# VH-VL binders against q10081, part 26

Target 1, 150 residues: q10081
Amino acid sequence: MSNLEFVYKYFNSLDVKELYDIYLLRTNVFVVEQKCAYPEVDEIDLKCGHLMLRNANGKLVAYARLIPEQQQTVRIGRVVVDPDERKNGYGRKLMLQALETSKQEFSSSKTFVLSSQEYAQPLYRSVGFKKCSDAYLEDGIPHVEMRLEL
Key: E = the ipSAE of ESMFold2; O = the ipSAE of OpenDDE; V2 = 0.75 times the mean of E and O plus 0.25 times the DockQ between their complexes.

## First folded at step 15 (VH-VL; framework fv_temelimab)

Design k3 (at its last look DockQ between E and O 0.66; V2 from the best seeds 0.60)
Fold by ESMFold2, look of step 15:
Structure k3 (fold): chain C 150 residues (1-150), chain A 121 residues (1-121), chain B 106 residues (1-106)
Amino acid sequence: as target 1 above (150 residues)
Amino acid sequence: QVQLVQSGAEVKKPGSSVKVSCKASGYTFTDYYMHWVRQAPGQGLEWIGEIDPSDSYTDYNQKFKGRATITADKSTSTAYMELSSLRSEDTAVYYCAREGYELYMVPFDYWGQGTLVTVSS
Amino acid sequence: QIQLTQSPSSLSASVGDRVTITCSASQSISYMYWYQQKPGKAPKAWIYGASELESGVPSRFSGSGSGTDYTLTISSLQPEDFATYYCQQYTSYPLTFGGGTKVEIK
């Protein structure tokens, strides 16, 4: 395996290259690959934590954002793995780190939630999330709410 | 090595029930969802439903809800699919399939060998 | 539910031929998956993420497409490629498969 590095920063602590890398990865997958012509960048990015996974060469290989919500809840969103780095288990590693980082950065976190496209549910199931809603449309794509309780 | 070994072929009368088993080995049974998929002779694949073996959560294709019952026995690492009120159109090979969890990868990474269920009067 | 229509339903081709199989969805999907099934055997994972090959899949196979229209291509058909190929979607429940494309040798 590559020597991996997790980096976690709130928005205002990101440098411009980190922000560029995050938006390049997110737009390449969510907009270009998935052909979703809706705004990918939103105002939530300004007020949340950004979890980056980089390989030994410094390449951003996986990313998620961590959004504190009311009632001791953290929302995990924008979970993505670089197209050329798939099949390395980075998705699950990222999710496990997202849970650990949330416990460290958001004291009292008990509940984790996310909105999942259906194809991505198996990843979230592998770290303990369970479906907790009927399907709904987000940007024209079916999603389901998933929850994990500590 | 991951293996899914299914029970043997069945011949059933219309109106009866069949219960197919799928014994898993080579991995932690409760860490992966199990799915059931059938294939009528010379036809394509049809999803029946899924189970989380860890807590027995199930979800079914609406076509089979009310007739199909999917269960799991953690102590024997075995999943089961029971189909009731059998009709001739239920004649098919029934597969169990494990759902892998690697993001973006093919959902059903390992399949059982299949169980032929023949429904005839 | 999302219907997947594969074309052709069957084809007969010679070793060395270029073979193209299409899968059209009744609505836009996020990712198309492909399975290979040999006679008397269970399906086997083949192509994921619309374009990535599973381990051990020969490089003569390729996948492409987006939205509603997807293809599986075999650049130079080999005797071991005789099989039925199925597309699958996981964009919406119930999970559905295409009707299959049977590839036969002449």
Scores: ipSAE 0.753, ipTM 0.888, lowest interface PAE 1.1, mean pLDDT 92
Fold by OpenDDE, look of step 15:
Structure k3 (fold): chain C 150 residues (1-150), chain A 121 residues (1-121), chain B 106 residues (1-106)
Amino acid sequence: as target 1 above (150 residues)
Amino acid sequence: QVQLVQSGAEVKKPGSSVKVSCKASGYTFTDYYMHWVRQAPGQGLEWIGEIDPSDSYTDYNQKFKGRATITADKSTSTAYMELSSLRSEDTAVYYCAREGYELYMVPFDYWGQGTLVTVSS
Amino acid sequence: QIQLTQSPSSLSASVGDRVTITCSASQSISYMYWYQQKPGKAPKAWIYGASELESGVPSRFSGSGSGTDYTLTISSLQPEDFATYYCQQYTSYPLTFGGGTKVEIK
């Protein structure tokens, strides 16, 4: 973490460059790399928190959304690591920070949920998430619901 | 550095049970799932099951349900695989394998050296 | 469960040869993983995703594919490459491996 920086902001606090970097990374991975055409940019972006991980050069290397839900639950979404940065353990660092940031921002929340692409389960399992649903398709991609109780 | 060291070779009679151990070191034992995979002589790899050492959650290949029991001892950083009602077809090298966590990486990033279990009359 | 079929089951090749191994899944999977195994040794992580090489894997190795069909290629076979290669899926449980492809010296 010596040369890494986490920044958490809500939509209205993002500057143009931050918003650009987030959307560039998300579209490059979820739309282009995964060959999935879907409404990537949505209204949830306006209401949720945005967690950014940048390296020493200021490059956005990882990102996640923190979405408060009912019943003291926080959903973690749009978890993404830059394709050129995926061997550096940023995914797990991001998830650990996401949980910590969620506890700070949503102090009453103890339940965390996410929709995991099937291949990504090991990342979420490494920080304590458990599968809690059968497989289902989301935008044509196999997913499972995962949950963490803290 | 990450190391998985398994117990020694076993020779068993049909109908008996075998318990293989896998001692982990070089990392936080409870932060990673541990898997068991076997390989019959001259054959491919077969997944047996998994365990989360942090809470002892387990899941098994249906083929082994009722016969395979996977456990973990956090105090010694050791995972175990016990297989009961042994038959000749269970003769194989049994491996423990750690589940990696990096996004898109191979699931099994570190393996034990393997334990040969021979089942014969 | 998802069945993985590798082809061929074995092949003989010479140093310097181009070698191609295929793995076909019974249904579409997100990513294919590859392991290298030498006699008397445990498998080693080799290729992840479809085309990404694990640390220490020579650049003469490559992976490709999508959907149900994936390939591992060695551009110029070296003496240390003679081994058995296995594909593996983590898309659904139970986790499964291909039957393996043994690359032998001609």
Scores: ipSAE 0.403, ipTM 0.812, lowest interface PAE 1.2, mean pLDDT 93
ESMFold2 (binder alone), look of step 15: mean pLDDT 91; pTM 0.937

Design k4 (at its last look DockQ between E and O 0.65; V2 from the best seeds 0.00; counts 0 for: pae O 2.9 > 2)
Fold by ESMFold2, look of step 15:
Formats: structure tokens, sequence, C-alpha cells
Structure k4 (fold): chain C 150 residues (1-150), chain A 121 residues (1-121), chain B 106 residues (1-106)
């Protein structure tokens, strides 16, 4: 049996416990840990896929959202790993699965994009993304656009 | 078992160049960034630049643009940093440092032993 | 570029003392990293993320802070803790370090 389980659902297919787990994880990291008060829950969540990584105990240990965009593009966002589960390689495992799942769920997809803080670029390069912009500010924090072409 | 082994100490004249090597072992060389950081005697740490060995992508501290060249040889798992037009203020210990790609990890998880470069007045 | 100012530059302390080191950034940063360096050795990763201790770092070490102001604390100084400590940011290029805080035996 698998040590890890990936679960992918579009918003309308999430049950209330899954949604609770997602928002708890995102809020604990993006708002509480980073000590930034921002509208972390947004309307994009209503129109995207939600990729969950759970361990053998059922704990949500990593998460990303998969946002279909025009021009055969999928945007990967809200990439997060549970603070107590770091250094297990779950960030890379999540990104590899995000690409695989996007190809399955959005079969016409040719391009994958994300907006990366500077420190996160090595992770995304490790799965094939390349920087494709100069730095820009997003909520006052430097980011770069990164892209992977099939 | 990750190891970064650097080349030996160098004594250089002003105006010359130095090329420091950093041989990596115990991991997949092309899966991680390699950085170069220097430390002048009794001083703090200064970032020089980085390379992604998989495609030789580099980025440099603007302070060193035009003088520093960072390269990598996949076949020997070795990164290099060359600094040209040396001057006395370039006297420092030069470190290579690996960047772990896991989110929220320390950027420089393994360091070489350092290479002292002395630029004689 | 983001400047990191550490305070104090050096301090003298006795075994058992509580030690506090500060690192102030010239603008807000996402995460502050800390390194320990002993004389003649390369720096070692010490604190990462939101105050997580690297493997082998004693629990007497802690980190805190947000925005521009960060702190490394040693609750009860031990002989092996005499070293120089550096903070580091990766929010904006070029990557920068604080000037260091040398913790010396009194």
Amino acid sequence: as target 1 above (150 residues)
Amino acid sequence: QVQLVQSGAEVKKPGSSVKVSCKASGYTFTDYYMHWVRQAPGQGLEWIGEIDPSDSYTDYNQKFKGRATITADKSTSTAYMELSSLRSEDTAVYYCAREWYELYSTPFDYWGQGTLVTVSS
Amino acid sequence: QIQLTQSPSSLSASVGDRVTITCSASQSISYMYWYQQKPGKAPKAWIYGASELESGVPSRFSGSGSGTDYTLTISSLQPEDFATYYCQQYTSYPLTFGGGTKVEIK
C-alpha cells in the first residue's frame, strides 16, 4: 500500500472536510506562519482543481491548486507543505503530481505557469520550470513568472 | 553523504585571475543550485552568484558582474568560480554552497571547506 | 538590495547566560535564515523557515520575528555555542547576509 495518497478534485466535488483541511493548511502557512494578513481565500478557488497529498494517517501534508487558463495553459498556485512535514521531499512530489494531474485533467494543456517567490525557484526548476520574467511585486513581495512547455 | 571539496589555497598578483573548483559528491549534481560566497578576513559573508548545473543558468551579484564567471562541468560534478582583474580587496575565503530545493529549507545546506585566495599588494 | 543589520556586532557572555541577537532588514522579508560559524570553519545552517531548527541544533536555540525584525535567542549559553551567527535573506536578489554577531567567552 502507498505511504502517500494524492487526491484531486474540482471545487464542486470537494466535501466539507477536504475544504476545511485545505483552508487550514493554507491559512496556517500563508497567513499565520508568514504573519501576513491578506485575503487568502479568493474566488479562483471556486473555478479550479485542488490537489491534495495525504499521508498514511490521512493528514493533508501538501497542497496545490490547478487553474485552467486560456491558450492551453494551466497555472499552478498556492503551493504549500505542512510545516511539520517539511524536508521529506513532498514539495517536489507535489509538483511532479501537479504536472501529471494537469495533463490528465486538462488534456489540451501545452504550457504550465506559476508565480514564484525568489527562494522557491530551485524547487520549480527541479521539475522543469524556467524563469520567464524579471522580478515584479505581488502584494509587496518580489516574484518571478516561471514556465514549462510540453 | 553530501560532500563539497574545494581546490587548495591560491596566492595571486593584482590584475590576474583565479579559478576555484568545487567537486560535489553524494547527490545528483544537476538537481541543485550551486552558489559562491566569499568572506574577507575578519569580515562577513558576501554572495557572489549562482549556477543551475542542469543548463548552466547563472545569476550574479551586480557587484561582481563582468569579473566573476561561474561554470559547471556535469561530467566531473564540479562547479567553478573564476574572478578576474584581482585586487587586494578580493583577498578572502571563497566557499561553494549547495541550495536544497525543498520549500522553507535553509538555502545553503552544505558548504565546501573554503579556498583562501590571497591577492598580494 | 536588502540590507541586513545585526546587533550587537559582538558580545561577551558566560556559560548559562541568556543571549539575544537581532537582525533588522531594510525592507520586509518572507523568511529569515540563520547560520553558525566557528573559527576556521564554513558556516553551518542553523535556523530556517519560521524558526525551525536544523538537525542537531540544540533546543536552547530559538528564532522569532516577522517583517523587518528578527531575533535569535540562546536560552542558556553553552561552551559549544561560542561562535559567530549570521542572518540571511532570500526575498530579493542579490542574496545578502547580516554582518555577523560574534559570541565570545567572558
Scores: ipSAE 0.543, ipTM 0.850, lowest interface PAE 2.2, mean pLDDT 90
Fold by OpenDDE, look of step 15:
Structure k4 (fold): chain C 150 residues (1-150), chain A 121 residues (1-121), chain B 106 residues (1-106)
Amino acid sequence: as target 1 above (150 residues)
Amino acid sequence: QVQLVQSGAEVKKPGSSVKVSCKASGYTFTDYYMHWVRQAPGQGLEWIGEIDPSDSYTDYNQKFKGRATITADKSTSTAYMELSSLRSEDTAVYYCAREWYELYSTPFDYWGQGTLVTVSS
Amino acid sequence: QIQLTQSPSSLSASVGDRVTITCSASQSISYMYWYQQKPGKAPKAWIYGASELESGVPSRFSGSGSGTDYTLTISSLQPEDFATYYCQQYTSYPLTFGGGTKVEIK
């Protein structure tokens, strides 16, 4: 219903405004909204891919990290949708694009993994992920490991 | 529009089995998990189990393991819940409910109309 | 499993009254979900993420809470609000519901 655009960049290709938007969105949700004090900005940001979804106005409405791991595995992290832009299906759109982008960037990838907060499991299951662990705490927040084999 | 239509009321004897159906329409059946929830007369809601229609993955409330079987027919977009070794305590309205996938959204966004299963001698 | 305890189990109120329903979890949960159910009908999604209203839910409804304690509030009860309300958690399996709170007309 809106002119959406996906942009995928590695850290060194991000401009100042893009980096600002990413960190603003992540901190507003994972730190402020979820009341979790943790090292939100980390060294993984320097070596992973950054998937951005923007609307027609150029606003960053959703974001995810794509992290290549060993054994042909890609971890999808920091999945976030702007609080004012939820209920629009952007989360699922983001995840579908994340998988597609991963296939393009990491052609040998066979396995996709992520750490899901419990409430977010339906989103990830909608694109094929399955729970593969018991609940555990990550930065004080309950999580489950989820996996998708392609 | 999304609709979940369940089969009609059932009257069963103790020890028998019942199979309730839930026909889905208005959306891609295999894109959403389907859940079963029951409600005894005048009581609360109890989760029975779930199924992923795309590959028939299932998970159950341990309370019903061994007695409840949840299945899905992709060709007819219909989910089923079969409960065996019925007892009087199984008398309840049984609901199918679709799982939504938006972040933060209520898990069960659409429900069937419910199926009353009465277990009596 | 995570047990959800609602309070009260039932209450009588008049149109215009402020109504508060509580739901307590046996352990900390990420978010609380609420459903409204009327007699002979299936439950309807009502509040998600503890404080967000589903589409079509009047603004007189609100949700709040964190950790183990959550509340649903009706600022000014209307005739169509008389129903039973259920809380629900998706933090761990098995999924569980509260015992329900029946809001009756006084």
Scores: ipSAE 0.080, ipTM 0.715, lowest interface PAE 2.9, mean pLDDT 92
ESMFold2 (binder alone), look of step 15: mean pLDDT 91; pTM 0.931

Design k5 (at its last look DockQ between E and O 0.35; V2 from the best seeds 0.00; counts 0 for: pae E 3.7 > 2)
Fold by OpenDDE, look of step 15:
Structure k5 (fold): chain C 150 residues (1-150), chain A 121 residues (1-121), chain B 106 residues (1-106)
Amino acid sequence: as target 1 above (150 residues)
Amino acid sequence: QVQLVQSGAEVKKPGSSVKVSCKASGYTFTDYYMHWVRQAPGQGLEWIGEIDPSDSYTDYNQKFKGRATITADKSTSTAYMELSSLRSEDTAVYYCAREWEELYMGYFDYWGQGTLVTVSS
Amino acid sequence: QIQLTQSPSSLSASVGDRVTITCSASQSISYMYWYQQKPGKAPKAWIYGASELESGVPSRFSGSGSGTDYTLTISSLQPEDFATYYCQQYTSYPLTFGGGTKVEIK
């Protein structure tokens, strides 16, 4: 068991090192590991919340964006776990915290949605998400829309 | 200890329906998806569909949509698979299987003993 | 759907032999899963995440691979290893299995 810490911040509250760690992890996974060239950094980063999970050494081991949408909906995006840390259950831990943080930050939120890569569905299913669309391509990668009603 | 115990063998006529049960024990029934997989004699494995017992969400192999119905009874920790309009080609051993998930991985960690369904005129 | 092709469909080997089974996917998958099945019995979970052994599986078993090509290896075949092995993918629906590889005693 390691000493883990969750930190939730909006863009303007991130320090340079936090922003660096987030972008490094996201690009290493979504661009390099998944071999997908796309505009990884976008304007949504400026408006959404950033959930960070760090280990006892201060390493960013997992991350997600929390994006408020219309109709009391929160979209969870850029869910990522460091490739070297993927055997520690951080993915599920991150998602559970994402839901909890969303409820605290967005008190009126009732619906949670995300776009899941097809193979990633088990992670989201483990915390209650259900597939609610057919498969579609996003940046050349098969995705499905998933939804959780609370 | 996790156990999945299925109902006994069935012999059916073409055009009829069969309903196989799978009673789960040794774990929280509603915490895991349950799947159904069949195996024709001497053949491989074929996925039929899945259910989330917590809310009865289901998804099916398109091949069986309209004929297969998967249900779950939380009060008895039992999953069911009903197949209608039976054909000789539906003769197979039918298995229930629990899905284990971790991160991005999911697979069938426990299986029922299987139920032979024979369709013949 | 993703098609999985196993090779060979069957093989004969002796105790102590090194056995290699391959599974090829029609498209790239994230992880491959393997099951062992003996006659008249249900399949048993054997390897998950391409290379992780299920609890109780002997260390003589190993799994490897990425992309479209995956392999199950038995370093030294034992009498209890004679069975049929199936690969399976959970990358895309519908979930699919390989055709199986029967490992028989020579």
Scores: ipSAE 0.158, ipTM 0.745, lowest interface PAE 2.4, mean pLDDT 93
Fold by ESMFold2, look of step 15:
Structure k5 (fold): chain C 150 residues (1-150), chain A 121 residues (1-121), chain B 106 residues (1-106)
Amino acid sequence: as target 1 above (150 residues)
Amino acid sequence: QVQLVQSGAEVKKPGSSVKVSCKASGYTFTDYYMHWVRQAPGQGLEWIGEIDPSDSYTDYNQKFKGRATITADKSTSTAYMELSSLRSEDTAVYYCAREWEELYMGYFDYWGQGTLVTVSS
Amino acid sequence: QIQLTQSPSSLSASVGDRVTITCSASQSISYMYWYQQKPGKAPKAWIYGASELESGVPSRFSGSGSGTDYTLTISSLQPEDFATYYCQQYTSYPLTFGGGTKVEIK
């Protein structure tokens, strides 16, 4: 047994501390660590589910957003692990939970998609995703679309 | 304890082939990519290619396409790299290396001891 | 492919000196990785994610940078830091390494 807790909420069910924790984690990694000045917070946050992993001390250690799309598809995005909590397997654990939560919350879903930097492909392959596009640039960094079909 | 143990040094003639083995222990072999990297004497590191041992998916540096073949045997937890049509410039230490497979991490955390392949007449 | 240019190729410094090694990429990369290699030994993971120290790496080492320009710094050089240091990218296939920087103690 672990003292880890997954919490899933749609945007309007988040309290202000949860939203603070999410944006702190996302901006610290995607903007500060990656040194990429772009509008990290976008309108998709208002229309999606937010999956949080907290440790026994209540610290937000990992996060992803679950975006329902047409054609029975869920997009998993903003996948992030707190820098001080890396090497604990939380990325894989988060992705497995993201798939399970998506099946429960979006019961008609058959397809899961994400946009991966090239170095992250092995992690996503380990939970069943496969590359389904040529590489493309996002902010000068190569990415590939990855897909998992049920 | 993670260990990567490679086969011993080899001396080869130009035009021949070499097959280097890398026996993994101390972890689940199919959960991590295995890479092959070489280092010519007194020179830097050069990536040869990679394999996902779970399904044998491979990718190669274009410079070795057609000459390098990377395989894995799940039953013995052993990865192999075969290089054909050897030339003198293929003289190098050949390393296997495990990729740390996690978010924001894509580096080689454990390396084999290296296998010296010498190509000479 | 992404070319990584390390500078300098070799350096000599005194114990206690601050040493800086640079790695310049031909295009933006997401994360830089660094390895230390002692003569006759396999490379050893040293810095990952541009700035995170691998377990057992002394705190006098640091990594910094973003985009195309990255550095490895030794704040107070020690005799055991004699080695060659390599940068590596995994942003685009094929994976590539810098040419190495050999650090010698005067």
Scores: ipSAE 0.382, ipTM 0.797, lowest interface PAE 3.7, mean pLDDT 90
ESMFold2 (binder alone), look of step 15: mean pLDDT 92; pTM 0.942

Design k6 (at its last look DockQ between E and O 0.59; V2 from the best seeds 0.59)
Fold by OpenDDE, look of step 15:
Structure k6 (fold): chain C 150 residues (1-150), chain A 121 residues (1-121), chain B 106 residues (1-106)
Amino acid sequence: as target 1 above (150 residues)
Amino acid sequence: QVQLVQSGAEVKKPGSSVKVSCKASGYTFTDYYMHWVRQAPGQGLEWIGEIDPSDSYTDYNQKFKGRATITADKSTSTAYMELSSLRSEDTAVYYCAREGYELYGYPFDYWGQGTLVTVSS
Amino acid sequence: QIQLTQSPSSLSASVGDRVTITCSASQSISYMYWYQQKPGKAPKAWIYGASELESGVPSRFSGSGSGTDYTLTISSLQPEDFATYYCQQYTSYPLTFGGGTKVEIK
């Protein structure tokens, strides 16, 4: 990963600029681009891990949350790639790193789950996730539950 | 570079079966779903089904359930599509297509060259 | 299944012309995908996410739309652009394509 850097931090370890970059990217995509008004910033941010991908210029180009759940499960959420950086394969790089980081941080966890917007399934399928639910609406957007067992 | 190379043209009688192959190269075969799509002469595109080569999971267009069988051989990086009980309406160019992994869910980023299957008495 | 209706089914145009192709879905979809196909060749990925050009696609191409209605536009038609274009949805199974729009030389 030439000129790319992954950084994983919990909320209390984020500096002001990191938190700013995360919220800016998430709101620009999930709220503005997708035209969805919802509580984007939530209490889960305080308890989960934050995986950041930055380029050589220090720009946050991709991001995901890693959320430990019961029964040795890790949920991957808020997966986002900067609109100007989406042709560089960062989404798949992010997901592969998310799985590796999860295994390191949550060594007892072997099940990974996520709620995928329907159009995003190929990205998650490429790293081994399988659809495990019918379609449902989340904040008015069609989603499916996906699962990976390692 | 990614390449999908399909088997040659087939001429079949009604009621018979045909099996088309698609050999993949230039990427990790088991990391991508493979799809099959057909196109009747002068017509549009029709999705047949998909396979995950890593575990041979499959899903089919209901129109072809019972007649189409999609398989994959990991050792040769080759996907197959078998269609049974052939009819004249099955005459078409059959394509294999790799599923991309862009965030927007771009489904078919690379295609085979196509295989013409002609069904006639 | 989701039906995709393209309009027109065919059109004749000259080099330099502005060309617009529409694709209408029977229900709302998240994104539309477009392919270019030339005679005797396999389709080529062309536009994804409604507006994102595939690598190598000239900037004279553009995509737009949301909900049920999407468009592919060629700002200034070039000789190599004469082909058939197909829209496609990945919102729900079975995956479906539009009927295609053949862009012919006038």
Scores: ipSAE 0.564, ipTM 0.851, lowest interface PAE 0.9, mean pLDDT 94
Fold by ESMFold2, look of step 16:
Structure k6 (fold): chain C 150 residues (1-150), chain A 121 residues (1-121), chain B 106 residues (1-106)
Amino acid sequence: as target 1 above (150 residues)
Amino acid sequence: QVQLVQSGAEVKKPGSSVKVSCKASGYTFTDYYMHWVRQAPGQGLEWIGEIDPSDSYTDYNQKFKGRATITADKSTSTAYMELSSLRSEDTAVYYCAREGYELYGYPFDYWGQGTLVTVSS
Amino acid sequence: QIQLTQSPSSLSASVGDRVTITCSASQSISYMYWYQQKPGKAPKAWIYGASELESGVPSRFSGSGSGTDYTLTISSLQPEDFATYYCQQYTSYPLTFGGGTKVEIK
């Protein structure tokens, strides 16, 4: 069976291969698979934590970024699972670890937020997030804000 | 194995109401949203609404808002859809469908067998 | 709401034929989902995500498309493929389905 390992690093602690793996996974899904041209790599990456899930072979199979915000809030973004590793429960495992890591790394945090495409809401609901806005457009795609309170 | 077992066929008069049940087994009922979808004879599929069984949050297709009521009973792992002020165009097979939460997975991964509701005088 | 228009609404084809079913959306879709429905049965999951086949779906089926235009293709039609096929979107509420394409085997 697979041995899974979570790795969390703030941007300045990433090595070159980790950064390459993150951007390859993110752009392959958010830009290429979803056929959405936009600046997927942004300046937020320089100021946030990066949560990686790797399998026994060292492959990056899932990823999320953790963005500390004001008022004791952490934003979780760029939630993605490698296309060949889907339907193994890695999305939910990643989200549970994202919450636990956020509590450890941002100890004053009490609120977790994210912006979800509608089809992805079920994942976030499975770990306790609730819709807290009407739908809005982000890059022409409907999104909804979701929130979890401690 | 995940199973969704629905109540039997019903014949109703115009102006009455019907309540269709959907008993879930083989999984933790409160962990998954339940949806209701109908299909009139010879027609396509139409989404009615959804419920979170854990806290009874619901959302409805605006077409049915005010007539449809979706509920869930956690103690029996059963979802219900009640449609009021029935008219002949409400004759359809009514399905419950479970929402999967796998990222990039199927939105409706398991379906009930369907319940035929016939509305006639 | 997002309208999904399937074409054709029905077709008849011979065993071995290549069949293409289209689904056109009134707005851009993130991921298109497809169901197969046999008479008297509930719909079955068929194609999802980035055109992934559900377990047990024969490899003669494929999905493609982006933006507003999506297709389901059967490369070599078989007798068991007699069914109605529906597309579905989960990009915007209310969730909507296409009108269906009924495939009949001569």
Scores: ipSAE 0.662, ipTM 0.867, lowest interface PAE 1.6, mean pLDDT 92
ESMFold2, look of step 15: ipSAE 0.639; ipTM 0.858
ESMFold2 (binder alone), look of step 15: mean pLDDT 93; pTM 0.951
ESMFold2 (binder alone), look of step 16: mean pLDDT 93; pTM 0.948
OpenDDE, look of step 16: ipSAE 0.528; ipTM 0.843

